# VH-VL binders against p19838r805to892, part 13

Target 1, 88 residues: p19838r805to892
Amino acid sequence: QGDMKQLAEDVKLQLYKLLEIPDPDKNWATLAQKLGLGILNNAFRLSPAPSKTLMDNYEVSGGTVRELVEALRQMGYTEAIEVIQAAS
Key: E = the ipSAE of ESMFold2; O = the ipSAE of OpenDDE; V2 = 0.75 times the mean of E and O plus 0.25 times the DockQ between their complexes.

## First folded at step 4 (VH-VL)

Design b09 (framework fv_masavibart)
Fold by ESMFold2-Fast, scan of step 4:
Structure b09 (fold): chain C 88 residues (1-88), chain A 124 residues (1-124), chain B 110 residues (1-110)
Amino acid sequence: as target 1 above (88 residues)
Amino acid sequence: QVQLVESGGGVVQPGRSLRLSCAASGFTFSDYGMYWVRQAPGKGLEWVAVISYRGSNKYYADSVKGRFTISRDNSKNTLYLQMNSLRTEDTAVYYCAREKGYYDYSGSDAFDIWGQGTLVTVSS
Amino acid sequence: QSALTQPASVSGSPGQSITISCTGTSSDVGGYNYVSWYQQHPGKAPKLMIYDVTNRPSGVSNRFSGSKSGNTASLTISGLQSEDEADYYCSSYTSSGTLVFGGGTKLTVL
C-alpha cells in the first residue's frame, strides 16, 4: 500500500523496536529473508541498527508498504501490522 | 517432495534473447525469495539475480545488469529469467535456487534447494 | 575470478580422511561464521553439504564436517568413499554483505 517514503518516522521507529527481538519468527532477519534481502543479512547483522539498515535498503530498492505488510502477515506479527495500518 | 525444475535453455546467437522458467513444487513458493545462479563450462558458481517473495524487489549481478530481468508468477509457482542482448560470456548452466529459511536469528543464507539446471549456449 | 582461494585438486584413497581449504580475508571468511560448502557431481546441480561453517543439513553424512581457523575454512571428509569424488565449492558472505564463491576443488578418489 504505497511507497515506504510515506511511512512516518515515528511508525518506522516503533517497527524497528518490534523487529529487534530474539524470536526467530518475528525479527529483522526473518523479515529480510521474506523481502528478498536475505543475501544482505550479514551486512544488516553487522550494522549497529539492523532493522533500520534493512528498512533503508528496502526503501531505496523501491519496496512497498503493501509487500512489507504481507511479509509481516506471513510472520504472524499482528502487532507490527497494526503499527503500520493505524498510521495509514 | 520439494523441487525446482528449469526449462527454456538452448543454443542462441549473440545479441538474441532467451527466457528461462523455473517451476516450483512441494513448498509455499510465495513465501521465499528466489535466485538464479549460473555456472560457465568448467568454471565456478556465479550469482545472477534475486527476486523478493512478492516480486517487488529485484537485484542483479553487475555482469547482467540492464540485460537480464528476473520475474515471478506466484499464482503459477514459477520463476522467470528474461535474458536479452546475450553474449558468448553468458554461456552457462543456469540454476534456480531457494535460499535456506531462517530457523533462528542467525540465519544460514545458503542455497538449500536447487533445480537440475538448464544449459544456455551463446555462439555464432 | 573467484574471491575465495581453494586448491584446484585434492586426492585421497578409500577410507582416508582428506581436507579441502577455503581461504579468504578478515572481510569474509575470517570476519564471519557464514561459510557454506557445496558438492557437485558431473552434470548435476550443487548440493548443500555444510552451512554456517559447521552445520550439516538433514540427509548429509556425518563423514562431512566443517571448521574454520582465522581466514581459512576447511571441509573434512572422513572415511573417504568413491562416491565422494566430485567438485567442492565454498562460499562466504563479505563485509559488504554480498555472497562470493570459491574457485572449486576437484576431489579424486583413487
Scores: ipSAE 0.007, ipTM 0.593, lowest interface PAE 11.7, mean pLDDT 82

Design b10 (framework fv_masavibart)
Fold by ESMFold2-Fast, scan of step 4:
Structure b10 (fold): chain C 88 residues (1-88), chain A 124 residues (1-124), chain B 110 residues (1-110)
Amino acid sequence: as target 1 above (88 residues)
Amino acid sequence: QVQLVESGGGVVQPGRSLRLSCAASGFTFSSYGMYWVRQAPGKGLEWVAVISYDGSYKYYADSVKGRFTISRDNSKNTLYLQMNSLRTEDTAVYYCAREKGYYDYSGSDAFDIWGQGTLVTVSS
Amino acid sequence: QSALTQPASVSGSPGQSITISCTGTSSDVGGYNYVSWYQQHPGKAPKLMIYDVTNRPSGVSNRFSGSKSGNTASLTISGLQSEDEADYYCSSYTSSGTLVFGGGTKLTVL
């Protein structure tokens, strides 16, 4: 499980930085699809901070750290997983 | 039928203002991001402005920033483009377009429904 | 600031295959899988042919296919038909949250 609110702000900022690197397999847009939030793409891409808007929506939707890590695993984003798990 | 119908185009002098409207029908307008795209005579497509489904986010091309304002009225299923301080280089056919919606997919900047366009001529 | 580069024109004969390129940067075409292709006949509004790099909308012929390698997206039209004669435009999302179009390519079917 794990509550998204338990992630420290520094961890979230590191994750946002990684998700905004221009890599089509490893950015916030691909993560949004893996988290089942692709229908809200307009809200994310038009946000001044897409990664933050995505994560805020994910948390409001009842998303968990476990599901986030699984989505990142499906993306092959080991660096992002390590940021989250090292903070645990 | 899903449709977008533009209106409000015409001939105006440089420095004046014009308001375009786009009437949407056949779909849940309030669920979609909406766009204005223009095409100068004999030229290519140029993105002008976008507005999120709820009107909270708006972005403009650098060429129109500070002069054009995009807005929407979800209760009337209508998209607007207020064009101020018009220049001869704003002469174009203006299309309204709907963002492609997806069920359980990643979204896209694709435009699956386009209006027929309305001609704006800025002439001295 | 970043414009997408397309060839001004391409031509082919009926039954032939042609490919139209669309070259951007790592902050648009190369960085995101949000590349679309539009077909425009004279005097008409554009029609969506490909979205998200490779996907065809319902009703678009499978003769049209899309791909991407690095910073270059491609539209391939196989089995060319006279009705394919049109202008073709690519577009992409950018890291700035904006949209850019390519300059357009005129396809002539000889």
Scores: ipSAE 0.164, ipTM 0.793, lowest interface PAE 4.3, mean pLDDT 87

Design b11 (framework fv_masavibart)
Fold by ESMFold2-Fast, scan of step 4:
Structure b11 (fold): chain C 88 residues (1-88), chain A 124 residues (1-124), chain B 110 residues (1-110)
Amino acid sequence: as target 1 above (88 residues)
Amino acid sequence: QVQLVESGGGVVQPGRSLRLSCAASGFTFSDYGMYWVRQAPGKGLEWVAVISYDGSYKYYADSVKGRFTISRDNSKNTLYLQMNSLRTEDTAVYYCAREKGYYDFSGSDAFDIWGQGTLVTVSS
Amino acid sequence: QSALTQPASVSGSPGQSITISCTGTSSDVGGYNYVSWYQQHPGKAPKLMIYDVTNRPSGVSNRFSGSKSGNTASLTISGLQSEDEADYYCSSYTSSYTLVFGGGTKLTVL
C-alpha cells in the first residue's frame, strides 16, 4: 500500500522509462487499463510524456503504491516492480 | 445527428495559404480530441494533425510540421487547420475526424465520426 | 506515403472469407493495442470497422473481425457480399506519439 507521494522522483523517472518501451503487455497504455484509467488513454497518448501524465493522474486520483504494484504484477512486469521495491 | 462539416477548400497557388474549418454538431465538442486526415486523389489516407480536447497538446505529421497549424474554438464547436507555404503535394481531400471513446471507454486512435471532406487543390 | 504494409489488393467470391494483413514494427502495431480498420467506398469518407485490434463498433456486421499476432494485425471478412467491395485501411498509434495508416487494400468481390 502507501502514498504515491512517497516515491522519490528518480524512482518515478526509472518507472517512466520502463513504461515507454513499446510492448503491448508492459507499456503505459496497458498499465492505464489495469489501473482503471483506460477511459483517459486518449489524453495520455497525446501527452509529450504519457507515462508521467498517467502516473500524475493516478496520484491525483488517490491511487496507492500497493495497487500500482499489483497492476504491474498482473502485467508480469517484474523489472518495474523491482524499481519500486528497491526504493522502499 | 452527430455531424462534422468541413469548409474552406479550394484552388490555391503554391506558396499561398488557406484555412480550413470543421463545424461540429450533435455532441459535446469540448470533450473530444480532433484530427485532420487527408487523401490525395487516387491515394491512401495520411494523418495530418491532432489536437487535444482543450487545445493544450498538438502534433503534426513530419510532412506538414512548421507549415500547418491546428487549432480549435470550443465556444464555437469549430476545428481549424491553417495551411501555410502550400505545395502541390498538399493537394488532397481534407477530412476532420473525431476520436472515439474519449470519455466513454478505453481510449484509442480510432475515428468514429468523419466529415464529408473538403478538396484543396494546389496548382499553378 | 504510409509506414504500415498492406497488400495492394485481395479478391474473393460471394460467401467466401478473406483476410487483409497490416504489418508494422514493435514501435507501432507490435507495441500497442491501438489498431483500427476503416472501410472506404468510392467518393465516400472512411467508416470505422474495427478499433483496439478486435472491437467492433455498434452497427458493424459481425462478419468483420480483427486480430493481431506480433507486428501484424489482420482484418477478416467472412461471408463476402458485393457491398464489401471497397478500400480497407489499417492504422496504428506509434511510440513517437503520432498516428500512421497502412497503404490500403482494394477488395474486389468477384
Scores: ipSAE 0.258, ipTM 0.815, lowest interface PAE 3.6, mean pLDDT 87

Design b12 (framework fv_masavibart)
Fold by ESMFold2-Fast, scan of step 4:
Structure b12 (fold): chain C 88 residues (1-88), chain A 124 residues (1-124), chain B 110 residues (1-110)
Amino acid sequence: as target 1 above (88 residues)
Amino acid sequence: QVQLVESGGGVVQPGRSLRLSCAASGFTFSSYGMYWVRQAPGKGLEWVAVISYDGSNKYYADSVKGRFTISRDNSKNTLYLQMNSLRTEDTAVYYCAREKGYYEYEGSDAFDIWGQGTLVTVSS
Amino acid sequence: QSALTQPASVSGSPGQSITISCTGTSSDVGGYNYVSWYQQHPGKAPKLMIYDVTNRPSGVSNRFSGSKSGNTASLTISGLQSEDEADYYCSSYTSSGTLVFGGGTKLTVL
């Protein structure tokens, strides 16, 4: 489980930076698809901060830290998982 | 039928201003991001500006940033491009275009519907 | 200005297959799966042929296909027909949140 609201803003900012690196396997767009939010990619892409808009949407929809970590694991994004887990 | 119709083009002197309009019909205008794309005579396509479905986010090509303003009026199903401080290099056919995919259903930097274009000629 | 590199021209005969390349960097074509291809006949507005690297809109012939490897996206047209003679442009999302087009390729069907 885990409530997304429990993640500190500094942890979220670190995650956003990792998701904004141009890498087709490790960016915010790939994460959006893994989280089942690919249908909202137009909203994320047109945002000045796509990763923040994605994570805000995921949190509002009741997304969990457990599912976020699983999606990142499927992406092979160990560094992003470590940022989240170090905050737990 | 889905349609975009541009208007407002013409011949204008360098340094002057011009406003282009794009009238949308046949779809829920307020649900789509909208774009302006231009093409100089005999040249390729150049992205100019984009505006989100609700008008809250806007991006511009570096060549027009600070001079052009994109806006929309969802109650009138109309997209605008305010062009200030026009240069001879701004001479082009200006197309309005709809983002592929409904706001909530599809992510894509693709333009599935295009207007016929309106010619802007900036010359002395 | 366009930042993506396309060949200025390509040619083929009816029934052949041709491929048009679109080369960028890791900050555009290589970094995102948001590559589109457009067909433009003289005096006409562009028509979307491919979006999100590989997807075809309804009404576009399956003779048109898209792919990507590293920093290069490709448009392949199989079973070439005279009506395919046109200019073709690629485009890509960039890490700056902007959009960039390729310089365009004139396809001649001989």
Scores: ipSAE 0.311, ipTM 0.825, lowest interface PAE 3.3, mean pLDDT 88

Design b13 (framework fv_masavibart)
Fold by ESMFold2-Fast, scan of step 4:
Structure b13 (fold): chain C 88 residues (1-88), chain A 124 residues (1-124), chain B 110 residues (1-110)
Amino acid sequence: as target 1 above (88 residues)
Amino acid sequence: QVQLVESGGGVVQPGRSLRLSCAASGFTFSDYGMYWVRQAPGKGLEWVAVISYDGSNKYYADSVKGRFTISRDNSKNTLYLQMNSLRTEDTAVYYCAREKGYYDYSGSYAFDIWGQGTLVTVSS
Amino acid sequence: QSALTQPASVSGSPGQSITISCTGTSSDVGGYNYVSWYQQHPGKAPKLMIYDVTNRPSGVSNRFSGSKSGNTASLTISGLQSEDEADYYCSSYTSSGTLVFGGGTKLTVL
């Protein structure tokens, strides 16, 4: 299992808010593609909370904070990276 | 080879109910999200409802919320639309459609396979 | 009348290029890369021409291309042919988890 469980719920909530902004370069759908979970994008978008469903799936699948930060870096999402790093 | 066939359309009076069916063949039905889209005579396309591959998630257009119910039976490769409290404004050709590459691709909210459509006329 | 704005009609001659626009908001076309285009001939079901803004399904001619700038998506048809005469609809995913369509554009090949 990955180290995503060590992220506080408050940090996850802030991340969800950032990923729900309708910005094509910085939303949950783009992050899902970067995390290799793009195949599940239809399931995420049909969820009442796509960002939460994506992150829950990533965590259960053994996703790591390191890979999440790298994906966000590829997206140029500095604010999201700062939210995660400030908590560590 | 891949095919969707609608049935159940017809003429019905306002306030009545009608159930549409869509039979799928030539692909693994349970791997795909499915949609109902309608088109009033001489008018444009309007999304009606969507259902996830396993039936656990459903979304509806505001115009049909509380009146229409989308469902599926993966063992029978069939999609359904239960239409209650029908209004004259519901008169349209109803298409069932498959989401493009839900299982194999990044998702698109795009419809790559469409049925032929079934006409529903709501009139007195 | 529709959530996404398209011109009611567009026309061109064989061999020309035409472009159809689809304008929404930051909560649909501008916010997501899930824009699709459909071609519909009279009495027929729609056919998917473009998905995810720029991608063509297998079997769709490379004369059809899609693009997006800000809140406006565009479908361009190059080398216009008589069989391209049809209605064209755009669609987009929305921040509410729903799908919206444009009002449609009638393409006439003169």
Scores: ipSAE 0.007, ipTM 0.668, lowest interface PAE 8.9, mean pLDDT 84

Design b14 (framework fv_masavibart)
Fold by ESMFold2-Fast, scan of step 4:
Structure b14 (fold): chain C 88 residues (1-88), chain A 124 residues (1-124), chain B 110 residues (1-110)
Amino acid sequence: as target 1 above (88 residues)
Amino acid sequence: QVQLVESGGGVVQPGRSLRLSCAASGFTFSSYGMYWVRQAPGKGLEWVAVISYDGSNKYYADSVKGRFTISRDNSKNTLYLQMNSLRTEDTAVYYCAREKGYYDYSGSWAFDIWGQGTLVTVSS
Amino acid sequence: QSALTQPASVSGSPGQSITISCTGTSSDVGGYNYVSWYQQHPGKAPKLMIYDVTNRPSGVSNRFSGSKSGNTASLTISGLQSEDEADYYCSSYTSSGTLVFGGGTKLTVL
């Protein structure tokens, strides 16, 4: 539930680490496509921190924690969901 | 007509500098990431550098890091490669290339448009 | 930098199918779905044939297809034609935020 702004910084940092592991089905690029931000993939890839840039863009676009969790569920990324939900 | 035209190649001595230009036409230059790719005579392709659509992010191959600088001027639809401290192994045809379309979900470290190339020969 | 591994040459006859492999590591080909294939005729700039492992740009024949299994990506060309004779290069995004090319494969249509 709710605004991405409520997500604590340490939770976000743990999520970023999980999304930057080289796993073709569970990285930030796959998440970007699931969140409808695939059009910005070249901007994320050329960022010093792709996961952070993706999440910053998602937050600015009005993205929610609920939709983020749903996207991660579609990816089968249970560990990432647990990081978010343990903090809620 | 979508085109990329490189210029600035030539013969230079080791240790000197050279600046390459790539003139873009037929598309919105400021919307695309741009690449430099080189090919030594009779050899394969080697990625050199990439620059984001707005110029804020740049990445380089380890072989050129610290010596080459990629830049762009979106008002002039032009990409640049400043090559300093040139070495004989930098001898190659240098291609300017556009990142696969920004609007296609998969604009994704692929080069959909290439220039004709410009030859740089570093020799004494 | 190390290049991705491709066979130096492959050959086939008109109408046949051939496959060109591109082998990397879990930090490039195996770790990301960002593999591209390029065709280069002598004296010409390369042409994009496949991007993101499987996708064809507009104007590229459906005789060209891409796939990936583990650390190896493959380009398959069906219904070989004499015009397909060229050098083929793969490339991949890497975990270092860089790009790497394969050594290239010369396709001969006999």
Scores: ipSAE 0.013, ipTM 0.693, lowest interface PAE 7.9, mean pLDDT 85

Design b15 (framework fv_masavibart)
Fold by ESMFold2-Fast, scan of step 4:
Structure b15 (fold): chain C 88 residues (1-88), chain A 124 residues (1-124), chain B 110 residues (1-110)
Amino acid sequence: as target 1 above (88 residues)
Amino acid sequence: QVQLVESGGGVVQPGRSLRLSCAASGFTFSDYGMYWVRQAPGKGLEWVAVISYDGSNKYYADSVKGRFTISRDNSKNTLYLQMNSLRTEDTAVYYCAREKGWYDYSGSDAFDIWGQGTLVTVSS
Amino acid sequence: QSALTQPASVSGSPGQSITISCTGTSSDVGGYNYVSWYQQHPGKAPKLMIYDVTNRPSGVSNRFSGSKSGNTASLTISGLQSEDEADYYCSSYTSSGTLVFGGGTKLTVL
């Protein structure tokens, strides 16, 4: 598990909520694609908590906060980036 | 104080419909994803359906997809399972369960609170 | 979908330790750290004992511990007591996005 361990639980929960919206440019499925995990999208889609399952899988795979923020920037999701950058 | 109470089980004939309810109390129902899990007599546990905290996302086991519908009414703290086209193999005790930590801190994808179950018997 | 493999039964004496295995594949137990364990007494609803492989909910005795090696997760119960006699089920998420349970293990304390 990578640098993702440094994110506070409240920050992660806020991020999960932001990723569960219907906007195709700002949901967990688009984030999964940007993080190179699109091949697992069917697993995430059928999960009870797609955004949490995605983020947990990303962390276990050695994903970093830096790459997460870059993916969110490519999505234009400034609200999500602000949540991550805020002190908890 | 935190509890889930199922109701609506009973004996029905194949092809008929039945609606289960699960009344939640002692916690903020709208913060949690909710599940239906069943257990056939003398058999193991089988996941049936899940619904997100706001009702926007729903997922089903292949065995019930197209026949069962999960829903919730957050204003009434109640979870539902509408079961259509019932089959004898749907005979089971149906439990409603709360996902641990859906939007509560220190979360996990596990079932930390279970109801006592309601028996559904599908027989001719 | 195939269930995770658990021994049908296991037994031990009071004060001893036992271990229950839960074997899957790289697409479930081996691929994810989302293994949970449930205890079920006859006629009762299941109770969560372990989540995320190793974590105990508040109120669960530290006599219960979980671990994982490769495709096999394990539940270990130390200092066996008569009230531990129950059915134990493991569960895991799968690469297809579904949740799968083990077949269950009946623990007898003799």
Scores: ipSAE 0.006, ipTM 0.601, lowest interface PAE 11.9, mean pLDDT 82

Design b16 (framework fv_masavibart; at its last look DockQ between E and O 0.09; V2 from the best seeds 0.00; counts 0 for: pae E 12.4 > 2, placed apart)
Fold by ESMFold2, look of step 5:
Structure b16 (fold): chain C 88 residues (1-88), chain A 124 residues (1-124), chain B 110 residues (1-110)
Amino acid sequence: as target 1 above (88 residues)
Amino acid sequence: QVQLVESGGGVVQPGRSLRLSCAASGFTFSSYGMYWVRQAPGKGLEWVAVISYDGSNKYYADSVKGRFTISRDNSKNTLYLQMNSLRTEDTAVYYCAREKGYWDYSGSDAFDIWGQGTLVTVSS
Amino acid sequence: QSALTQPASVSGSPGQSITISCTGTSSDVGGYNYVSWYQQHPGKAPKLMIYDVTNRPSGVSNRFSGSKSGNTASLTISGLQSEDEADYYCSSYTSSGTLVFGGGTKLTVL
């Protein structure tokens, strides 16, 4: 069982915004690939809110905050990591 | 027989409007994302617009943003493209295409079913 | 977002193998395993030949194969036949969440 419920809702909302910027290194599709969810990217892209749909799927799949931070680190997305760390 | 059939193409003057339809049959239309893809005479393929399976998300190429509207009616198994303020650069064969495996998560971003295309000519 | 680069044309004789390249970036071909190839005969709609870099849809001959290395995907046609003469397009998923097409390659069977 994952621990993504530990992230406050306002942290998740900030992450959604950060993942929807037009930057190929720092978007939700690249994050999905790093989290092992890349096969679902077509479904995420066509959903009402792709970054939220990705994050919700990751959470229900048992994803952890530690794994999320590591994926963001591999992307070089320090601003997103700082949002998570500031909430802890 | 899985099939997509476009209609509504024709010759129009610049600045006019045209509405394309794409009739789907032989599959569960409401389970798939759909694209409009165009091809100018003698040129390559260019995606135009995409709509999610339930119509809640729509994306457009920069060249048509603000002028074209993609929509669907899942109860009629029909995809639409409303094309306003047409320009000569919009002259192309317009295809509707089904995105492979969208809803069943088996797929990736590929177009496994295409219609035959409908020609839109924008000319003075 | 950079366009996918394909050679404008390639040619081969019947029975030979030919390869068509499709070069992108780490934000598309290199970053994802969602490369597709389409065959288009004159006056016809495109037909999906390869998806997910290497997979053939049902009904596509095993003479068609796909691969990639780094930022370059490749379509290989073995045992070339006159019916293979067509335009070929690659496409890739991109980090922007949409697809991009290559410019197309005209295959001529001599």
Scores: ipSAE 0.006, ipTM 0.619, lowest interface PAE 12.4, mean pLDDT 85
Fold by OpenDDE, look of step 5:
Structure b16 (fold): chain C 88 residues (1-88), chain A 124 residues (1-124), chain B 110 residues (1-110)
Amino acid sequence: as target 1 above (88 residues)
Amino acid sequence: QVQLVESGGGVVQPGRSLRLSCAASGFTFSSYGMYWVRQAPGKGLEWVAVISYDGSNKYYADSVKGRFTISRDNSKNTLYLQMNSLRTEDTAVYYCAREKGYWDYSGSDAFDIWGQGTLVTVSS
Amino acid sequence: QSALTQPASVSGSPGQSITISCTGTSSDVGGYNYVSWYQQHPGKAPKLMIYDVTNRPSGVSNRFSGSKSGNTASLTISGLQSEDEADYYCSSYTSSGTLVFGGGTKLTVL
């Protein structure tokens, strides 16, 4: 059972934005791979909001905030981690 | 070919309501977040409201919270701004603007398409 | 929200290079790479000139460039031309999940 619902909507919004950047090492596609959802990247890419679609699928799949932070850490995406931690 | 066209502006008295529309064409409207931005005469740009591509998320500037409502009809390629309890300080040209999309992996809150604007004058 | 800080006006002669600053905080300009610049001629809608601090949209002259250091973003216009005379606004994403505009800068071409 995931706990992504613990993240406030404004926090999620910030994360969506941070993951929609022209940095191949820090974008939603890389995060998706770290979270084991990389096989859905084409589906995400074709969606109106790839980052949001990714995060929604992650939540539905039972993802946890802890695992999300760990994935972001592997990406070296400190700014995204700080957004989550500041809200906790 | 990509275009936004605002309408619905006019002169109203304080306390009254007005509904603005923004007609989109030349792009997949349902794929983009949309903004309302206003500019008082001789003043700068001020963010008013934003709505996500599917309308599931809405945010407002503090100055209009509780009075304005942003909405969209993707089947009609139209963005709306319902303005209630209008005040004199709401007098401005109101622009609708398209947030630069996610397709090119670019950042958010960059408005690459603007309408020509519609003037709203609140005066007693 | 408080507007980002821009100089009220700047001026330059044709052919010169000028820079417009946009100063915010670590919660906006300094915190994210989502700074945009808009050009607005009198009676016209704003036009996007720079996004994501440094990127130019298609059709925007390469005379326009953007940069950022700390909490200050900058728009540089090289080879200044008379048509560049306009108001310029910066904007930035904020930690609140929305955006903020600068107060605007009037550029006069002498």
Scores: ipSAE 0.019, ipTM 0.704, lowest interface PAE 5.4, mean pLDDT 90
Fold by ESMFold2-Fast, scan of step 4:
Structure b16 (fold): chain C 88 residues (1-88), chain A 124 residues (1-124), chain B 110 residues (1-110)
Amino acid sequence: as target 1 above (88 residues)
Amino acid sequence: QVQLVESGGGVVQPGRSLRLSCAASGFTFSSYGMYWVRQAPGKGLEWVAVISYDGSNKYYADSVKGRFTISRDNSKNTLYLQMNSLRTEDTAVYYCAREKGYWDYSGSDAFDIWGQGTLVTVSS
Amino acid sequence: QSALTQPASVSGSPGQSITISCTGTSSDVGGYNYVSWYQQHPGKAPKLMIYDVTNRPSGVSNRFSGSKSGNTASLTISGLQSEDEADYYCSSYTSSGTLVFGGGTKLTVL
């Protein structure tokens, strides 16, 4: 599973950059839908850092690294998965 | 009855300031993001600014950054646009608009309620 | 000018179908499913017709439908009526966190 708090800050920053791209299959908006947080789209969209706001909300909701990686697999986002897993 | 009513438009000279107000009624104002959108005479729509439900986040079109300030007073159900250093190209009907859906409820950058608009003319 | 490209005008006869295109880039229309369409009659405020590419607000006729393919979103109006004569604008969220509109399309019903 893994606690989201265990992810190093530099890994999180790399993930945020990957999720800020304009690609409907590979951005923070699609990840929010996959994580069941799509209802908060307005809060994420208008934040100064949508990906960070999404991930902070996911952590507060008890989200796990395991389910984050599963959501990224459903999106086909291999590069984002590798950033998380390579850092261990 | 959900309603938005703009006021404060008028004729001003370049370099001057003007403040627009938008009075909201018929809904829980503090639950919605709010927008200002303008339309120059005979031209299309142009987004100006957005403010989150609680006023903590604001975004502006590049054409108005540094000159315009969006703000809101949730206790008065009122949205504001402070326009400084006005230019002739700012001449337009200014609409306030409500974001579709509650801030925390699956909204989009869609505007389901619009005011009637208020005309701002910047001329020398 | 406008960030999103729309034809300046389209026309049709009563009962016909017409389609209005809205073309952007991968940083707006192509990158997000946040495309809206607005109808504006002369001297009036715009009215929301379509949001999130395909969704219709309650009270909007099912003659109006939206779609998207790549960087181009489309508004289709079937069973054209005289009251549909208006200007139509598309809008989209952008990767910079801003909103952009199309230049507008004047629909004439002849």
Scores: ipSAE 0.396, ipTM 0.844, lowest interface PAE 2.5, mean pLDDT 89
ESMFold2 (binder alone), look of step 5: mean pLDDT 90; pTM 0.925

